VHH binders against Coatomer subunit epsilon (cope). Designs and how they scored, part 11

Target 1, 300 residues: Coatomer subunit epsilon (cope), of Dictyostelium discoideum (Social amoeba) (q55fu2)
Amino acid sequence: MSDDILFESKNYFYLGNYQSTINEINKKSRQIIEKSLKAESDYFLYRCYIAQGNYDLVLQETKNNRGSGEDPTIAGLQLLASYLSKPDENREGTLITITQWISDGVVKFNYHLQVIIATIYFNEQLYDEALQILNNCDHIEGLSMLIQIFLKIDRLDLAQKAYDTMKKIIDPDATPALLSLAWINIYNGEEKLKSALSSFEEMAERYGPTPLLLNGQAVCAIGMKRFEKAESLLLESIEKNPKNSDTLANLINCYINMKKPNEIIQRFINQLKTLSPKHDWTSAVNEAEALFEVSKSRFN

## First folded at step 1 (VHH)

Design z15 (framework vhh_7z1x_3)
Fold by ESMFold2-Fast, scan of step 1:
Structure z15 (fold): chain B 300 residues (1-300), chain A 122 residues (1-122)
Amino acid sequence: as target 1 above (300 residues)
Amino acid sequence: QVQLVETGGGLVQPGGSLRLSCTASGFTFSSYAMNWVRQAPGKGLEWLSGISGSGDSTSYADSVKGRFTISRDNAKNTLYLQMNSLQPDDTAVYFCAKRHLYSGWKPEFDYWGQGTQVTVSS
């Protein structure tokens, strides 16, 4: 018996259903009275707005986070929103700010701020820096991100150890644990892909299909060489969010393997390049790269 | 009303030592990181050192590392900068500053005092 008022909201959040997260928080607003619960609620609300690309809303809602009583977690959310709104323009100042915060000691025991900073480092492909900030993390979001980074740098052994730590603090059937195991199983390859697919399908049955869950299923299908199934799942994901870069990257990978006409492939490459000018398409996309793209969207 | 008042500046010979103080009022001093910055004549602001609200964490610019020591007394709402092995290029107006955690995407300082002049000369 749990009286966590944010239980349903957190499940939707971890599965990438940001609108349902916002709706659940708003539905329970009359029960969110305590200062600590209100702060946790605001953290998830602002993370959802950022995930939806509503950066200006976060900056507007938090404009009074100044002077006496300035909240480091809210400052981190402001920095994340500002950074993601214009990454190229704001990169240098963002990294200087992070270095100063680390030096000032504001990061050491703030796990939400650690996740925010690690998200920025991950977006910049600064994986060693992200691992440093999450070192010895025992919080669920931090462990989830740590698993993602270890998979990205091809350290399946360390991803497994982080997952084992996660199982000590949450139920293995909880949504963050199910997602983490599914990602690890995708990376383990063909023998585990069917198990990963089943897990994504089960989560979608319980909480509704999201771009995150549809992309997870599609990556499994691509790995199994079920390209028509992957295409169907990815087209459904585009209908839900046409600006999802993971969906476009996975669809390009799918179409290359299906040997679709260059005209079709190039159209999607041009669309992805418009959304992510930094994306390097000089090399063929593979299953490991598709896994990285799916996992990256979970933390942005 | 937030106020910072720097004291302890003066004329000192090369190789000498000086201790600066900054008294803070109008905010919960122990809840904020504090910094020392300086401005030499005709130059921009240079950040020198920072200390966490608790005093457990400190940082220094390369130009002063090993020569300057930042400390604080939260019971007295006072920030200190112990300056050793002073050099002529340390001549500047020294300011203590409270930093906003977010001031736009670039780090910025607020609640500057009047500053205290340090002159290193024979």
Scores: ipSAE 0.000, ipTM 0.192, lowest interface PAE 14.8, mean pLDDT 81

Design z2 (framework vhh_7z1x_3)
Fold by ESMFold2-Fast, scan of step 1:
Structure z2 (fold): chain B 300 residues (1-300), chain A 125 residues (1-125)
Amino acid sequence: as target 1 above (300 residues)
Amino acid sequence: QVQLVETGGGLVQPGGSLRLSCTASGFTFSSYAMNWVRQAPGKGLEWLSGISWSGGSTSYADSVKGRFTISRDNAKNTLYLQMNSLQPDDTAVYFCAKGYELRFLGDTYSYFDYWGQGTQVTVSS
């Protein structure tokens, strides 16, 4: 653990604290001299810039990655940045490029590229494709994505199995393990909600409150019928990242349950529609209703 | 009955400091975000600062960032605004407000359900 210079940076990254990840990497820049460590550092820096919406910076900084000397991981980061900058316009070309890379065999032994591709598939709601690309992975970020996908498709048994695999390769107190267990506990029902909430609160206290951690706390609060607490957490999340679609979806769900005025609910539906133009307001409302139904079925 | 009561206003010289307090009653203070808003003579309302229910997140208007500090004491049901380096342009009635000021995609969204009566701050020589 002491040998991984990026250990603390990765902990911030996995909890969604992208600015602290960047700051921590920059603080240790003089120690990042080995070529493989520098490549790993660049990967996380570019992932942070992408997560912050700074797509143009990544594309500009990597413009020389082309031709016979092309780095497949950097090519993947360029593809992710391009895709997220204009998802509707770039969807078809992105999926064609991914298919070609899989056919060429460049993806098979590159776990960072596997994570990038799975992220694109997840964004497109192509869950079977995402599972296929992550099939039998044993790397931490891939296992974290598998757990999230399994929970999304309501396969608690597979999420648990992926978590058990994760526990064999990392410290159970490391942030990916803590985060994964907290999400699994949410899906295991009301008796585990208090434990999940405590875990998210402890992570937020230690690593800073992020949209990801605030959403986790809010989902727990909604499940516990603590809608005012959920509202406070979700509004804090919007202040930190106003473009987080999960926060907007959870807030819409919260406000529907609180019987808030339609003008407030519609404001957030319009905001979510702006962030995802291909999803109409009924899709946003249906997602909120589905989240409510999952929560309600666990507590019947 | 929900009540918000501001105190700590007064006359102060330019460059001076004041600490405003807002005492809350009639609701679970620790469960809600709180804000400071002001209104200068003849002008509209200006949002200054917000703090989350836990105190874990704070936000400031550009006009006061670096000079004002918002804080809260949930055990005492009290919100504070520490005002430093006061300028004549800071002269206004200062209000405590329960709710949220949200800023995203270039827009500002104000959602306040309760307000105090206000406290007068006058910055002059």
Scores: ipSAE 0.000, ipTM 0.100, lowest interface PAE 21.8, mean pLDDT 81

Design z3 (framework vhh_7z1x_3)
Fold by ESMFold2-Fast, scan of step 1:
Structure z3 (fold): chain B 300 residues (1-300), chain A 126 residues (1-126)
Amino acid sequence: as target 1 above (300 residues)
Amino acid sequence: QVQLVETGGGLVQPGGSLRLSCTASGFTFDDYAMNWVRQAPGKGLEWLSGISSSGGSTSYADSVKGRFTISRDNAKNTLYLQMNSLQPDDTAVYFCARGTRYVSLYDSSGYTFDYWGQGTQVTVSS
């Protein structure tokens, strides 16, 4: 951990600051010479491009990944980029490809590929499939995903067990542990909401405010009935990424609780419907659904 | 009792500067986004600038972008507007307003302000 060249890059990445991740990797490029370190660097770099919606760049830069020398992790990143570029068109082919990779044994000992596949399953709301892929994982990103999936399916007990496993692998003050505890504290509610809010605020001060961290703060504020504070945070999040459906869902929930004019609420509902046509706007306005919408942005 | 009180207006020559202040009381100031809005004689309200509850995000109307700077001091419950390179058409009553301005992806921008100050007169002439 101490001498991890990618330590700060990973911190930015886990908190959703993709541009700073790219900048930090590029700053350290001269030190990234060992083959496995270069492969890990490429993984995070391509994940950042995908998170930024730059799918064509990933596909173009990885076009030579084919044949007997094919890298399964790079193939997974290509699949993720292709899937997210046109989810409705590419869904069936993507799921068939994943099933084939699982059958071929490609996935079992590749934790990066496990995370990629679980991300696709999570996006499709195939939570049981995602849990199966991450079953018995002891790597940081996989444990972070397990915690989010367990919270999404209302298994706080299992989320806490996954967090306990995470603490045995990394320092409790490391960014994945801080982020995981903050989400768990939101689900515990009550006095823990103030602690979660402070944690998100400290992470934003250290690594820059991101839609993920601003949504985390806003969800805490909503739970504390501080709707004006939540509104301010969510509008800052919209300024950074106006197409973030989690932010729009949380803002709708906020405005309903504030009893804003119906015209304003309907305007944001219409935006959410256009950005996410399959999303039930009625579900989006529920407190429980709004809490879980923020966790979706975690996974690209 | 919510109160917003603007100060710092006055007469200034073209090219001059003014700093407006808005002192808030009767509510938790750092929970609210704050805005500056103006109204010139015989004209409608014009939104100028907004700032998030923490001060981490600011926005400006095109008419004042690069000339005006919004800021806040949450410890002092005070909102500021630094106005530089003032022009005769900046002559207006300036209001601070509590609440939010939003930008829609598909519709024109809007706002939901629930409390306003009494306003402070800014006159740019001669």
Scores: ipSAE 0.000, ipTM 0.206, lowest interface PAE 18.9, mean pLDDT 82

Design z4 (framework vhh_7z1x_3)
Fold by ESMFold2-Fast, scan of step 1:
Structure z4 (fold): chain B 300 residues (1-300), chain A 124 residues (1-124)
Amino acid sequence: as target 1 above (300 residues)
Amino acid sequence: QVQLVETGGGLVQPGGSLRLSCTASGFTFSSYEMNWVRQAPGKGLEWLSGISSSGSTTSYADSVKGRFTISRDNAKNTLYLQMNSLQPDDTAVYFCARVKYTPFGEGYRSLDYWGQGTQVTVSS
């Protein structure tokens, strides 16, 4: 089966180390011969390429799959790559396709396709739709995404219940459980921020620092009002991926709190808007703009 | 349902002191950073002070630093603002506000719920 062969690859993947995931799968390629193991391996490889922005590679390598009637997981990956390559242009067509797949029953018993669809809904801020797709999910990636969505909509109680479900199916020391608890601890208050920070630091030491883990550390530092530390972590994150929208949003927040000149803050806001078009603007961009109004009023 | 209720406002002489209270209900008060904000007649909102969820970390606007002290009692779900050395330009409606805290890079210090406010008038 896949457990031993893909175990380390999945750990890297869950923590956002996509290159190490690809390297580990490629190292094991000669051992990945069973049809189901090959399919799972391809899923994680293509997810990594998409996460790295290599959309054309995924579309080219899967060009012989002609829709959900052939391989629905591959069709989902093609849809995700196409959507993320040009979200404004492809949004309406993508959502129509998803609605059709749901109606056809293609999604109901395909966990990977559910995660792909929920990812698209999450990017569109269609949280209720994402929750509906994941409602009966009892697998690790789906539960991790449920926790993220519940935290996003300020339902700590539901995030906690999803985490409790996760603990019944995996070791609490496994990377998805450690990551989920760290995010939940950020919401549980200031005394838990130190615990969350330590957890992110330990994961980064074991699996390498990633934008995901550096952002986690930075959010903890912001919560503790350690803005210089948060800035350092976020600048390291930018060096690893200058197109990471979460890093830019967190850096804008740091600079506002540090009372940096408006010119510097506006430069990063413009960069974030370029990477995330207006209708795809995160709450982070809108909240950063609101913080300008609050900061400006402090001098009156 | 989230509710914030400010009390303790009133008329005070220049150089005097007042203590404002804000009672919170409908959410886990101990999990949220809280802020005090004011608005003078015909002027915009001015952020005054913030306090971490545990109460160990505080921040202040330069206009009130050294004169105002923010504190909280998590057992009573209550936020406080001790105001000393009050000046006529401290006259305003004072609001307590909850800070929305999101781990996905949505920003810190976004204010999602506000009280109705309590009037503070500093005059002879």
Scores: ipSAE 0.000, ipTM 0.117, lowest interface PAE 17.5, mean pLDDT 80

Design z5 (framework vhh_7z1x_3)
Fold by ESMFold2-Fast, scan of step 1:
Structure z5 (fold): chain B 300 residues (1-300), chain A 127 residues (1-127)
Amino acid sequence: as target 1 above (300 residues)
Amino acid sequence: QVQLVETGGGLVQPGGSLRLSCTASGFTFSNYAMNWVRQAPGKGLEWLSGISGSGGSTSYADSVKGRFTISRDNAKNTLYLQMNSLQPDDTAVYFCAKEPSYRLYPGSDLYTYFDYWGQGTQVTVSS
């Protein structure tokens, strides 16, 4: 809601501005305690630390969450941090744990845990598993994830329906609605690219440029065949987060279209494979696939 | 245009084995769960097995668990059903069926749950 004391913190979070999210939560710490929102604010704080790559902090601060009285949401955040710290090493154990939680029924009524599990599935490119976890969701982050997955699998009609559901539960000024519409506009056709670009630029001006918003602008520029502008935006994104795989995928797409030497393109492909071995680099050479790479960065 | 084409059916003796294949086209195969369903003569549809788009999750009906194995090759856009220890009551037309990317509402019957079906392939288990 717009009267939610976490409203602005969530807006920063949904646009990928994790430091501003942390700052806003800390600024409102007294009100958060007074309104008994500490558990929800802790969820967003830990999600921000994970998004910034600070996995050890999350694991250390939550080390006592075990046994009788274990918090399932905190357990999910521990699993996400552990998984992302060493994806190849921890993949098998992570997926086994998720399967056990689903069987035990702890996931069904915990929407934060649903988002965490869907994020892991999405990172593994297990899209139908992610859709199953998010099936019939009515929470904002889950609906945002559904829209991204539907756009990835070329179901614009279902993305539109999920967006229509989102409009019933979200403030019109909230950033997830603005992001979802911008992405839907890109997929609707070339005439909508200018509108999408304008939306990403306005969000970046108000909430600060983030890798997510810079990638959004770059995908619009690529669609308009403005490759030098796209390159500039993507290089700025790399400066903010050099490990962002979506930025690398979009940059590869950009360089292929600019007809850069194969040696340069292969170097970035190899870098992307090192950072995200499961990532299919060939998807980065298509406009719709480049948009999916942008949407993937939304999930940490 | 979405197409699902089943092959591999035929006549087999009790205790024998048979492998069914379903070749998919017209959609991104790896993004969708796939299922096997059969219809015995004079009976309704029976769901047998399902597999996630990635192949990471599988499920089986009790009637075939331990005897049938579902698998997929996403590089070849092909779904498989390995059938072992076949019995005369396994005689049926076997269909591959595609799950929709999203269920807009819960379906209570197999006809409304899947959005596309193959034409079916006949499997006859007889001496």
Scores: ipSAE 0.000, ipTM 0.111, lowest interface PAE 19.7, mean pLDDT 81

Design z6 (framework vhh_7z1x_3)
Fold by ESMFold2-Fast, scan of step 1:
Structure z6 (fold): chain B 300 residues (1-300), chain A 121 residues (1-121)
Amino acid sequence: as target 1 above (300 residues)
Amino acid sequence: QVQLVETGGGLVQPGGSLRLSCTASGFTFSSYSMNWVRQAPGKGLEWLSGISSSGGYTSYADSVKGRFTISRDNAKNTLYLQMNSLQPDDTAVYFCARDSYLGWRELPDYWGQGTQVTVSS
């Protein structure tokens, strides 16, 4: 537990409960007086609006910031909102802008900007570039992203080191630490997989079931060959956010393993293609399969 | 078991061209940034070029910029170095090397055995 007035808001945010994050920040608005605290509050509010798909709101409210020379964090949020609004159209311009900011040195000492850039790189599957931006990062969100990237590239040893670093600077009960350990435990064999499931369930009970937490539970259930439970969790996740490509990819994987009729599987494949470009769709399916295979190989 | 195998070295005349290949096995090639590094007789290691895991970004040492081109084929687990306008000073053993994820300034963690390139008339 910390004395940070935004501690609980951040806990909701890191678990993907964006509306509760906004509600908690607004509830404490009268206590958010210091300039630095107000800036951090605005950062998380804008990140929530972006996560909810409200890109135009963020761009409208920040239109007076004309670049990284004024407020680099706001410039980063503008870039992220613009990029996510039309990823295929804005990709090249976004990557050029990032390269210029790196050359100008504005990225080196701004951890929020580092996280924003790493998020864009991760979405583009530019994992080496993301790791380079996050190199020597000792900030919680950056360390959380490093853990996700290391797990993605099957470097459990580096994920564990990043988690150990995180434990030195954060309360282990804070949600980034709990979430990181749960994902690491999925890679660490049968007994740890049950521990991971329990952790995701406990977080969902305390902070509300989000697509992220339901997906985590479903991956554990798939690893345990509890396909009916996984289906139930994934369908609940889709109801909460039908645009979540990870949920759709995991549901497709679940249905293939259950040997469901091809018509049902194809329906969800078509839905995923509609929500994501074909290359992103293929990558999401491959990622869900790879995570399942890692879990399976460690339990055999 | 991580393995990198270089091919394509040999004797070439000044002004000539040569293409080096490096075949990777034992790891997910598409997840790693790759490098070409050389060592001239009696000298230390010189980094020449790097390519991101996707192939979308490349970088070059000033000594080879405009003459050498790095590329990769992730479907074939193969890294390439196209060398043009070769000079006697390019004579060296050329190594394929996989980047380490333990910081920006870490040395590569796996290296091939090297392939000899000799530029002479």
Scores: ipSAE 0.013, ipTM 0.147, lowest interface PAE 8.5, mean pLDDT 82

Design z7 (framework vhh_7z1x_3)
Fold by ESMFold2-Fast, scan of step 1:
Structure z7 (fold): chain B 300 residues (1-300), chain A 127 residues (1-127)
Amino acid sequence: as target 1 above (300 residues)
Amino acid sequence: QVQLVETGGGLVQPGGSLRLSCTASGFTFSTYSMNWVRQAPGKGLEWLSGISGSGGSTSYADSVKGRFTISRDNAKNTLYLQMNSLQPDDTAVYFCATDRVEYTFSGDKLYRTVDYWGQGTQVTVSS
């Protein structure tokens, strides 16, 4: 809507087009002067830098956020950037900080901070903790994340209820609502896969193809047993971001179904291991078990 | 995004009447249950009254039952509290608040939480 200065920026952001988000925010910088609007703009700008792996830029630009004047949302973004830069090293300190913030009451009415914390919990596979933080979130991004968590833990019934709640709070034509419905349709039934694919294709044509949207299309294609189409989409996704763990997992699933040589499959498994060291890929048995879970989780 | 703005407070004599209004924006008003809550100086929050999204169901705390009437106009995105027979003990900041039915992963256990609050409007009952 034209009354929301960040409307176009948010649409690009929610679909994973971070560079277009940055470009739109910069284009409208002259209009972003109100304190609350500037705070929201900064949130999306810094989230884009984090998504692009530019953690140091976020930490440098926010270095003055200290003391009694500390902005809790910016503190959350600093924590997210620091955590993602060195997850293993910073895990314990990050979780302690989050627990303290929850205890201090700074999280309860800050939906951006709720999303940041839930993102960290999700990365740690702390799904119950993420759900607890998002239980009271009315923000479009928080509701979208809640739906993704429910789908991840195979609770389609709860994902559907969350989506029904989303329709009462936000415009059903908003990009996160369209995206959420597409993912729910993937899980809901085989007849819905074609509809989901069309939705991802339409979003990609309007807002640019992103690893997120290409993976959505690929998952639909895999479900329809169109493995050659899925491979093409996933290779395009790798070209855009070779470190996307979802792309690598989907490509492994695709190649196993296509009966590709073990050498090729193992190459991508090894790449995924370096990007997701938390996955137990350390033995042939663990590799086979994890690949089975990846394949199963896409359609359960 | 979401805004709730209370108006209609002020100074009134004991036995008098006031009508509070709460104007909602940024969400689909008719799908939300709405509440009136108050806080007297140095005291905790006291729930007063609730109304369903359609307006078909209302509920009241014993302290205000028979004196206060909750209503809503979904076409105008507005919640009302008609307060009659006001007493000095009714002196408080009055808030309108939304709620929604929440659930927990561990058992689909439903509970009600207050989602949004307005800034409040001061009601003073004094001669």
Scores: ipSAE 0.000, ipTM 0.099, lowest interface PAE 17.9, mean pLDDT 79

